VHH binders against Methionine aminopeptidase (map). Designs and how they scored, part 29

Target 1, 301 residues: Methionine aminopeptidase (map), of Saccharolobus solfataricus (p95963)
Amino acid sequence: MTEDELNKLLLAGKIAAKARDEVSLDVKASAKVLDICEEVESIIIENKAFPSFPCNISINSEAAHYSPTINDEKRIPEGAVVKLDLGAHIDGFISDTAITISLDSRYQRLLDASKTALEAAITNFKAGLSIGEIGRVIEKVIRAQGYKPIRNLGGHLIRRYELHAGVFIPNVYERGLGVIQSDSVYAIEPFATDGGGEVVEGKSITIYSLKNPNIKGLSSRENELIDFIYTRFNYLPFSERWLKEFSTNVDELRNNIKNLVKKGALRGYPILIEIKKGVVSQFEHTVIVKGDSIIVSTKSL
Short names: E, the ipSAE of ESMFold2; O, the ipSAE of OpenDDE; V2, 0.75 times the mean of E and O plus 0.25 times the DockQ between their complexes.

## First folded at step 12 (VHH; framework vhh_7d4b_2)

Design v4 (from u5 with H110Y; at its last look DockQ between E and O 0.89; V2 from the best seeds 0.77)
Fold by OpenDDE, look of step 12:
Structure v4 (fold): chain B 301 residues (1-301), chain A 121 residues (1-121)
Amino acid sequence: as target 1 above (301 residues)
Amino acid sequence: QVQLVESGGGVVQPGRSLRLSCAASGFTFSYYDMGWYRQAPGKQRELVARISGSGGDTNYADSVKGRFTISRDNSKNTMYLQMNSLKPEDTAVYYCAAGRYHKFGLYWDYWGQGTQVTVSS
């Protein structure tokens, strides 16, 4: 990892943290999720970065992966537990962070569970440590609070222009997951729930990514869309909201996206729902491992 | 070490049934979503069925809905695929997979070597 690369990572983290900390204050009942996410993404862009992925705003039993669509009218319910998940990147150097806001004081302990778990994970995070041990730490904290960790959803290794680089950071102990590597970047994101501790796929897909740009048999327009996507987002996740410059016809755009998913050119990511419809909390930081040092790039300023 | 071992494949006539098994070892079975994929000659690998870690959620490809049933026994670290009313178009190598959700989607961490299923008259 060069100094230039590190600086880009740090700056990306700083920008994401700024967006998170500013916009999280706007999370309130009856607020439009679209307004919140647009503000997040605007802050990132205004600070000369790009969103790592579409702003996620998941509510209550929605654990992850809901991002507003074009003209989305969804609003935050009263008493909602809201997960705001966002990231910024500079030249593909990615940050990823999340915060949970509860509009119901009854869920403060749930928030504390995942928040404390994240802190504990970071405290124990070091090169050479078994990744499974991080899971053990997270699991212990969450369970001690009387909640369940989500077993099948967790953090991940991050590489340049690769949000998910193949390494899973669990919220429960598991052996054989390898060790934390120096000169690597990880997202640590404990999920806690009062439900079953498992997520399932919902029906809605609001986030996409380029899967295969070389699919044969596509129309000229489809190929144009692929080029548009690749040029702007590479293989990073994107939202239909970000494709407005390609087409102002929303139905046509959605149809093209749908077809490209069907044809295998794009991947669609369903929202994830807690299996027993339990309420979910999440906190997340990006951690840079540099030798014996750990840097939390998305820490608050 | 992680292993996924498929069994139960074979040659059957149309309309017959097969039951595939996937024996898992080397990882915490119940923490993973499990799935069956298949790949026919000259075709892309496709998801046939998926089951959540607890078994509480299942999903099927449209082409097999009503005919195939995915299940699992976590006490035995085994996943199953009951295939009824088999058709020639079901002919493929069937693969067992184990995965978890990273930030945006299900990533299959482990794969079996596959078992051949042939449906022919």
Scores: ipSAE 0.815, ipTM 0.912, lowest interface PAE 0.6, mean pLDDT 96
Fold by ESMFold2, look of step 12:
Parts: C-alpha cells; sequence; structure tokens
Structure v4 (fold): chain B 301 residues (1-301), chain A 121 residues (1-121)
C-alpha cells in the first residue's frame, strides 16, 4: 500500500475510535437507539469522513446487523447488553470497530471474555500466521471464561470499498483458511455468548448494499435510486436513513428498496440473533499488517 | 482439501421424490451453515433451503416449502435434501454450499460442483 493509503486508513481508524468512545458514554437505559447511532454517524461526518456502514446497535441476544430505521422509537432497555458497531472511511479506506456496554453488572465477565479474546488475538496477529490459529486463540480465551464463541460469525479481510473482501477470521480453531498476509487490513471481532454459540437470521432487515447496478427492466425512478446509492455509497452498506434526500415519502422509499432487493439490484442484511437467545458480547478492532508489524487503527487515543 | 460432493440427482417423473446428499470433507462441518441452491437453464442461482450448523434452524424458498426438507447429520458430515412432490419447475442443477456470517449476511465459502435433477414425463 502507498503512504497516502496508509494515512487514510489510520485517520479513518482514529475517527471511528473517537465516535465509538464518545458515543458509548451515552448508551444508557431509555436512550433512543436512533439518537445514539445518528450521533456516531454525525461525529464521523463532522471529522471529514463517511460512515463505512450504518451504525449498528444490537441488544442482548441480537448479535449484529441492526441499524435504526427512519423515525425509530426503540430505546435501550434497563439492564441491556449493547453492541455498538461502527466504521468510517476516507475515499474507501475503511475502519471497522465495535464495543459492548452492559447496563447489568452480571454480564461483566461475558464482556471480559470477548474483550480479552480480542486483545489476545491482536497480540498474536502477524503476517504468515495461520488464520485458524487466531480462531484458536479467541476460542481458548472465551471458553476459559465459561462462555462459547460464536462459530458462524467472525472477522474479515478489508479492501478499498470492500468491507468483506473474501477472507474470514474465525472465532474458533479451523484448518485450511490460509495465512495472514502482509500489506493487508483485517477486522478482528470476537463474539462470546452464554447461549449456543451460533447465530441465525432474524426477520428485521435494516441494512442494505448495492448488489448489481446493471439490472434491466427497472423503472426510471428505480434507476435513479440505484444511481443515488452508487454515487454516495459505492458498494458499501447503507441505511434507509441515508436516503431521505432521495424521497420524502418513507413508505414509497421502503417499497422501492424492497422491489430492488426482489429484483436483485440490492442485497438486504437480516439481523443476526443468537440461536438459543443467549446474551452476546463483541469487541472489534481493525488491524493493518505492514511488514512484520501490525497497527491497530481503531485503538483508543 | 475442502470438498462438497452432491449425489442423488437424476431423472424423475412429476409427483415423485428424490433425496440429495452433500458429503463434506476438509473443514469442521458443524461450524458451517449449509445450503442447497439450484440453477435452472437461463436463470440465476437461487437458494432452495438453508440449515444452521447445529441443525436447529431452517429456511426454505416459498416455491419448495412443504415439499422439501433439509437436514444434516453432523456425525457423518452430510447434508440432505428430501424433495417430495417434484414438479417440472424443480428441474435444475442443485448445488451444496457452506458458509458463515459477516457484515454482509451469509458468506458462502465453499460450493459443490452440482448434481442434475430433471423432472419430466
Amino acid sequence: as target 1 above (301 residues)
Amino acid sequence: QVQLVESGGGVVQPGRSLRLSCAASGFTFSYYDMGWYRQAPGKQRELVARISGSGGDTNYADSVKGRFTISRDNSKNTMYLQMNSLKPEDTAVYYCAAGRYHKFGLYWDYWGQGTQVTVSS
């Protein structure tokens, strides 16, 4: 990578870390999830970056992929275990980070499990190491705390404008996943649970991305929406909340999105829920591998 | 080497049944969601059924619901698709896939080479 590309990755990481650390302080009982996520996204934009995906706020057994909808009235429950997952990009150079906040002290050990697993994974992360060995480190730490890692959800390789670039970083030991590459960017995101250690899709879909901008047979309005999405977000995920400038009619907008998913132009990302409804914790950093060194772009200042 | 090998395809009359198998090797089978996809001539590949790694959660395409049953035996590293009441519209190449979740939902890490199912009179 060039020095300019590295500088953009580092700056995107610092901005995401700032948003994460500042807004996590506002995760309290009765707070609206919409207010929390819009503040994350606002901080990112005010610092001259763009959200690399819609702010996720996932509660208790929800593991991932919930972002507030337009006029969302959902509030943080008493005693909630909340995953705040966010990212920034500068010209497609991406950061991805997450933190768990518990409003119930009984879950502190669950939080410690995924947090310590992340720290251990980063300590061991280096070019040439088997990717499956990172999964072993994560799995051992989480199981030692009496919890299960989530085995069908994990981290990933990141490339410019590609949040998931085809390489999986597991939360459990696995052979045959290849080795960590130099000159590469990875998200490492351990998930721990007191449930069954597996996620399944829920019914809510609040996050979308462009899949195929060249679908034929679309209306003029549908093509305009595709162009709007591509121009602003490229292939990165987006929320309906970011489309309000395109349409003031929320029901019409939602119908257009639904039709475009049905026609294959867009992809929707259902909420992920722990299969036994166990509580889930997550901590996540973006790591840049440069030569024999690693840099945690999303570490706290 | 990772392998997904489909079997059980063939030619069958409408209204009859077939059972597809997908034998998996080279990876930890129980860690992966498994899916059956199909692709008819001139059509895009479509999801037919999905089953979670533990077997505790399943999903089906509307066109096969009530007729097809997905299952898995983790002790044998094998996934199955029981296809009852077959229709000509079910004619396709059927693919086995294995995947996990990330920021974009299921990412299908591995694919089989497919097995032909033909439903004709």
Scores: ipSAE 0.652, ipTM 0.853, lowest interface PAE 1.8, mean pLDDT 93
ESMFold2 (binder alone), look of step 12: mean pLDDT 90; pTM 0.912

Design v5 (from t4 with Y102H; at its last look DockQ between E and O 0.87; V2 from the best seeds 0.76)
Fold by OpenDDE, look of step 12:
Structure v5 (fold): chain B 301 residues (1-301), chain A 121 residues (1-121)
Amino acid sequence: as target 1 above (301 residues)
Amino acid sequence: QVQLVESGGGVVQPGRSLRLSCAASGFTFSYYNMGWYRQAPGKQRELVASISGSGGDTNYADSVKGRFTISRDNSKNTMYLQMNSLKPEDTAVYYCAAGRYHKFGLYWDHWGQGTQVTVSS
């Protein structure tokens, strides 16, 4: 990791943290999720970065992966537990962070569970440590609070222009997951719930990514869309909202996206829902491992 | 070490049934989503069925709905695929997979070696 690369990572983290900390204050009942996410993404862009992925705003039993669509009218309900998940990147150097806001004081302990778990994970995070041990730390904290960790959803290794680089950071102890590597970047994101501790796929898909830019048999317009996506987002996740410059016809755009998913050119990511419809909390930081040092790039300023 | 070992494949006539098993070891079985993939000659690998860690959620490809049933026994670290009313187009190598969700999607962390299923008259 060069000094220049590190600086880009740190700046990306700083920008994401800024967006998170400013916009999280706007999370309130009856607020439009579209307004919130557009503000997040606007702040990131205004600070000369790009979103790592579309702003996620998942509510109550929604654990992850909801991002507003074009003209989305969805609003935050009374008493909601809202997960705001966002990231910024500079030249592909990615940050990833999340915060949970509860509009119901009854869920404060749930928030504390995942928040405290994240802090504990970071405290114990070091090169050479078994990744499974991080899971043990997270699991112990969450369970001690009387909640359940989500077992099949967790953090991940991050690389340049690769949000998921093939390493899973668990919320429960697991053996044989390898060790934390120096000169690597990880997203740590404990999930806690009062449900079953497992997520399943919902029906809605609001986030996409380029899967195969070289699919054969596509129409000229489809290929044009693929090029548009690749040029702007590479293999990072994107939202239909970000494709407005390509087409102002929303129905046409959605149909093209759907067809490209079906043809295998794009990947669609379903919303993840807690299996017993339990309420979910999430906190997340990006951690840079540099030798014996740990840097939290998305820490608050 | 992680292992997924498929068994139960073979040659059957159309309309017959097979039951595949996948024995897992080397990881915490119940924490993983499990799935069956298949790959026919000259075709891409495709998802046949998947099941959540607890077994409370299942998904099927349209081509096998109503005919195939995926299940698991976490006490035995084993996943199953009951295949009824088999068709020639079901002929393929069937693979067992284990995975979890990263930030945006299900990633399959482990794969079996595969077992051959042949449906022919």
Scores: ipSAE 0.843, ipTM 0.925, lowest interface PAE 0.5, mean pLDDT 96
Fold by ESMFold2, look of step 12:
Structure v5 (fold): chain B 301 residues (1-301), chain A 121 residues (1-121)
Amino acid sequence: as target 1 above (301 residues)
Amino acid sequence: QVQLVESGGGVVQPGRSLRLSCAASGFTFSYYNMGWYRQAPGKQRELVASISGSGGDTNYADSVKGRFTISRDNSKNTMYLQMNSLKPEDTAVYYCAAGRYHKFGLYWDHWGQGTQVTVSS
């Protein structure tokens, strides 16, 4: 890792932490999800970075993968447990962070479970450690609080322009996941729940990414959209909200996205829902492993 | 060593049934979503059915809904696909896959080598 790459990672982390900490204060009953997520994304852009993925607001049993759509009217319910998940990048050097806000004090221990699990995981995080041991630390903390970790969702290795680079950081103990590598960037994101400890796909798809830019048989307009996506977002996830410069006709835009997903040019990411509709908490930091040092790039200032 | 091994493929006449099995080893089977994919000659590989780690949630492609049933037995580390009322269009190589969610993606971490199903008169 060069000093320039490290500085970009650190700055992207600082910007994401700023957005997270400022906007979390606006997560209140009746607030529009669209307004919250656009505020996050605006802070990131104003600070000379780009969102590394569309801002997520996931409510109660929704664990992940909801980002508001164009003209979205969804609002925060009374007593909601809200996961705010966001990230920034500078030249593809990515940060990824999340916080849970509960509007119902009865869920504080659920929040504490995933938050304390994150802190414990970071304390133990070092090059050469078995990745599955991080899962054991997370699992132990969450279960000790009387909750279940979500076992089929977890953290990930990050590389330049790759939000998930193929290495899984589990929330439960597992063998055979390899070891933490030096000179690497990881997202650690414990999920805790009072439900069954699994996620399943819901029907809503609001987040997409480029999958294969070389699909044959596309219309000229479809190829133009693929080029627009690649130029702006590379392979990072995007929202339809970020495509308004390409087309102001929302129905046409949505049909183009739908067709490109069906043809394999784009990938859609369904919302993830806790299998028993239990309430989910999440806390997440990005950590940088540099030599024998660990740096939490998304730590609050 | 992670392994997924499909079995139960073969040649059958239209309207008949087959049961595919996928034996898993080398990982904690119950932690993984499992899926059956198929690929017909000249076509893209497509998801046929999927099942959650606990077995409590299943999904099916429209083309097989009502005819195919996915299941799993976590005590035997095995997933199944019961294929009833088979049609010539079901002819394909069927693949077993295991995966979890990596941030924004269901990532199919492990794949089998496939088993051939041929439906012909």
Scores: ipSAE 0.608, ipTM 0.831, lowest interface PAE 1.7, mean pLDDT 93
ESMFold2 (binder alone), look of step 12: mean pLDDT 89; pTM 0.899

Design v6 (from u5 with K103S Y107F; at its last look DockQ between E and O 0.89; V2 from the best seeds 0.71)
Fold by ESMFold2, look of step 12:
Structure v6 (fold): chain B 301 residues (1-301), chain A 121 residues (1-121)
Amino acid sequence: as target 1 above (301 residues)
Amino acid sequence: QVQLVESGGGVVQPGRSLRLSCAASGFTFSYYDMGWYRQAPGKQRELVARISGSGGDTNYADSVKGRFTISRDNSKNTMYLQMNSLKPEDTAVYYCAAGRYHSFGLFWDHWGQGTQVTVSS
């Protein structure tokens, strides 16, 4: 890892942490989810970075992958348990972080479970350690609090312009996952629940990414949209909210996106929902492994 | 060593049934979503059916909905695909896969080598 690359990772982390910490204070009953996520994304842009993916705001049994749509009227319910998940990048050097805010004090222990699991995972995180042992640490902490880790959702290796770089950081113990590598960047994101400990796909799709820019038989308009997406976002996830410059007609835009997903040019990411509709908590940091040391790029300022 | 081994393929007349099996070893089977994919000659590999680790949630391609049933037996580390009312269009190599949600997507960490299903008169 060059010094320049490390500096970009650290700065992206600081910007994400700033957005997370400032905007989390605005997560209140009746607040519009659109306002919250646009505030996150605006802070990132004002600080000369770009969102590495659309700001996620997932409520109660929604574990992940909801981002507000154009003109979204959804509001935070009374007593909600809200996951705010966001990230920044500078020149493709990515940060990824999340916090849970509960408007219901009954869920404080659930929040503590995933938060303490994250702290324990980071304390144990080092080059050469079995990746599955991180899952053991997370699982042990969450289960000791009386909750279940979500076993089919987890953290990941991060590379330049790649949120998902092919290595899974589990929330449960598993053998045979290899070892943590030096000069690497990982997202560690424990998920805890009072439900069944598994996510399934819901119906809503609000987040997309470029999958195959070379699909043949597309219309001229469809090819223009693909070029627009590649130029702005590369292979990073995006929201329809970021495509308004391409088309002011929302129905036309949505139809184009839907058709491109159907044709295999884009990938859609359905909302992930806890299988028994249990409440989900999440905390997440990005960790840089450098030599024998780790650096938490997204820790609070 | 992770292994996924498909079996139960063969040649069958239209309208008949087959049951595919996928035997898994070398990983914690119940932690993984499982899927059946198929690939016909000259076509892209496509998802046929998906089942959650617990078995509590399933999803099917439109082309097989109502005819195919995915299931799993976590005590035997085995996934199944019951294929009823088979059509010539179902002719393909069928692959099992195991995966979990990374980042923003389901990533298929493990793949089998496939079993041939041929529906021909």
Scores: ipSAE 0.638, ipTM 0.849, lowest interface PAE 1.7, mean pLDDT 93
Fold by OpenDDE, look of step 12:
Structure v6 (fold): chain B 301 residues (1-301), chain A 121 residues (1-121)
Amino acid sequence: as target 1 above (301 residues)
Amino acid sequence: QVQLVESGGGVVQPGRSLRLSCAASGFTFSYYDMGWYRQAPGKQRELVARISGSGGDTNYADSVKGRFTISRDNSKNTMYLQMNSLKPEDTAVYYCAAGRYHSFGLFWDHWGQGTQVTVSS
């Protein structure tokens, strides 16, 4: 990791933290999720970065992966537990962070569970440590609060232009997951719930990514869309909202996206739902491992 | 060391049944979604069925709905695929897979070696 690369990572983290901390204050009942996410993404862009992925705003039993669509009229309900998940990147150097806001004081302990777990995980995070031990730390904290960790959803290794680089950071202890590597970047994101502790795929898909840009047999227009996506987002996740410059016809755009998913050119990410419809909390930071030191790039200023 | 070992494959006539098993070891079985993939000669690998860690959620490819049933016994670290009313187009190598969700999407962390299923008159 060069000094220039580190600086880009740190700046990306700083920008994401700024967006998170400013917009999280606007999360309130009856607010449009579209307005919130557009503000997040605007702040990131205004600060000369790009979103790592479409702003996620997941509510109550929605654990992850909801991002508003074009003209989305969805609003935050009364008493909602809202997960705001966002990230900024500079030249592919990625940050990823999340915060949970509860509009119901009864869920404060649930928030504390995942928040405290994240802090504990970061405190114990070091090169050479077994990744499974991070899971142990997170699990212990969440369970001590009387809640359940989500077992099949967790953090991940981050690489340049690769949000998910194949290493899983668990919320429960697991053996044989390898060790934390120096000169690596990780997202740590404990999930806590009062449900079953497992997520399943919902029916809705609001986030996509390029899977295979070299699919054969596509129409000229489809290939044009693939090029548009690749040029702007590379392999990072994107939203249909970000494709407005390509086409103003929403129905046509959605149909093209759907067809490209079906043909294997694009990947769609379903919303993840807690299996027993339990309420979910999430907190997340990006951690840079530099030798024997740990830097939280998305830490608040 | 992680292992997924498929068994139960073989040669059967159309309309017959097979039951595949996948024995897992080396990881916490119940924390993973499990799935069956299949790959026929000259075709891409495709998801046949998926089951959540607790077994409370299942999903099937349209081509096998109503005929195949995925299940698991976490006490035995074993996943199953009951295959009824088999058709020639079901002929393929069937693979067992284990995965979890990262921030975006299900990643299959472990794969078996595969077991051959042949449906032929």
Scores: ipSAE 0.678, ipTM 0.862, lowest interface PAE 0.8, mean pLDDT 95
ESMFold2 (binder alone), look of step 12: mean pLDDT 90; pTM 0.907

Design v7 (from u5 with K103P; at its last look DockQ between E and O 0.92; V2 from the best seeds 0.00; counts 0 for: pae E 3.7 > 2)
Fold by OpenDDE, look of step 12:
Structure v7 (fold): chain B 301 residues (1-301), chain A 121 residues (1-121)
Amino acid sequence: as target 1 above (301 residues)
Amino acid sequence: QVQLVESGGGVVQPGRSLRLSCAASGFTFSYYDMGWYRQAPGKQRELVARISGSGGDTNYADSVKGRFTISRDNSKNTMYLQMNSLKPEDTAVYYCAAGRYHPFGLYWDHWGQGTQVTVSS
């Protein structure tokens, strides 16, 4: 990791933290999720970065992967537990962070569970440590609070232009997951729930990414869309909202996206739902490992 | 050491049934979604069926709905695929997979070596 690379990572983290901290204050009942996410993404862009992925705003039993669509009219309900998940990147150097806001005081302990777990995980995060031990730490904290960790959803290794680089950071202990590597970047994101502790795929897809740009048999327009996507987002996740310059016809755009998913050119990410419809909390930071040092790039200033 | 070992494949006539098993070891079985994939000659690998860690959620490809049933026994670290009313188009190598969700999607962390299923008259 060069100094320039580190600086980009740190700046990306700072920008994401700024967006998170400013916009999280706007999370309130009856607010449009589209407005919230557009504000997040605007702040990121105004600060000369790009979103790492479309702003996620997952509510109650939604654990992850909901991002507003074009003209989305969805609003935050009364008493909602809202997960705001966002990231900024500079030249592919990625930050990833999340915060949970509860509009119901009854869920404060649930928030504390994942928040405290994140802090504990970071405290114990060091090069050479077994990744499974981080899971142990997270699990212990969440369970001590009387909640369940989500077992099949967790953090991940981050690389340049690669949000998920193949290493899973669990919320429960698991052996054989390897060790934390120096000169690497990780997203740590404990999920806690009062449900079953497992997520399943919902029916809705609102986030996509380029999977295979070399699919044969595509139409000229489809290929054009792929090029458009690749040039702007590379292999990072994107939203249909970001494709407005490609087409102003929303139905046509959605149809093209669906077709490209069907043909295997694009990947769709279903919303993840807690299996027992339990309420979910999430907190997340990006951690840079440099030798014996740990830097939380998305920590508030 | 992580292992997924498929069994139960073979040659059957159309309309017959097979039951595939996948024995898992080396990881916490119940924490993973499990799935069956298949790959026919000259075709891409495709998801056949998926089951959540607890078994509380299942998903099937349209081509096998109503004919195939995925299940698991976490006490035995084993996943199953009951295949009824088999068709020639079901001929493929069937692979067992284990995966978890990262914030952006299900990633299959482990794969078996596959078992051949052949449906022919």
Scores: ipSAE 0.400, ipTM 0.746, lowest interface PAE 1.2, mean pLDDT 95
Fold by ESMFold2, look of step 12:
Structure v7 (fold): chain B 301 residues (1-301), chain A 121 residues (1-121)
Amino acid sequence: as target 1 above (301 residues)
Amino acid sequence: QVQLVESGGGVVQPGRSLRLSCAASGFTFSYYDMGWYRQAPGKQRELVARISGSGGDTNYADSVKGRFTISRDNSKNTMYLQMNSLKPEDTAVYYCAAGRYHPFGLYWDHWGQGTQVTVSS
């Protein structure tokens, strides 16, 4: 990577960390999830970056992939365990970070499990190490605390405008995943649960991305939406909340999105739910690998 | 060296049954969601059925609900598709796939080479 690319990665990380640390203080019972995520996204934009994906706010057994919808009225419940997952990019150079906030002190050990697993994974993270060994470190820490890692969800390689560039960073030991590469960017995100240790798709879809901009036979309105999405977001995930400039008619917008998913132009990302409805914790950092060292781009200052 | 090897395909008459198997090796089978996809000539590959790593959650395409049953035996590292009441429109190459959630979606990390199913008189 060039010095300019590294500087953009570092700045995107700093901005995401700022949003995470500031907004986590506002995660309280009765707070609207929409207000929390708009605050995250506003901080990112005010600092001259763009959200790399819609702010996620996932509660209790929801593991990932809920972002507020237009006029969303959902509020944080009393005693909730809340995952706040967010990221920033500058010219497609991405940061990705998450924190869990518990409003119920009974879950502190669950939070400690995923947090300590993240710390241990980062301590062991280096070029040339087997990727599956990172999963072993994470699994050992989480199980030692009496919890299960989520085995079918994990971290990932990041590339410019690619949040998930094909390499999986597991939360359990696994062979055959290759080695950590120098000059590369990874998200490491342990998930721990008191449930069954796997996620399934729920019904709610609030996050989308462009899949194929060249689908034939679309209406003129559908093509206009595809062009809008491509020019604004490239292949990064987006929320319907970011499409208000395209259309103020929410029902029409939602129908267009639904049709484009059905026709294969867009991909939808259903909410991920712990299979036994166990409570889920997550902590996440983005790490940059250079030579024999790493930089945690999303660490607190 | 990951392998997914499909078997059980063939030519059958409408209304009959077939059972497909997918033998897995080279990875920890129970950690992966498994899926059956099919691709008819000139069509895009489509999901037929999916089963979670534990076997506790399944999904089916509308076109096969009530006729097809996905299952897995983690002790044998094998996934199955029981296909009953077969119709000519079920004619396709059937692929076994294994995947996990990267945080932005289910990624099918591994694919088999496919087995042909032909439903004709």
Scores: ipSAE 0.436, ipTM 0.779, lowest interface PAE 3.7, mean pLDDT 93
ESMFold2 (binder alone), look of step 12: mean pLDDT 89; pTM 0.898

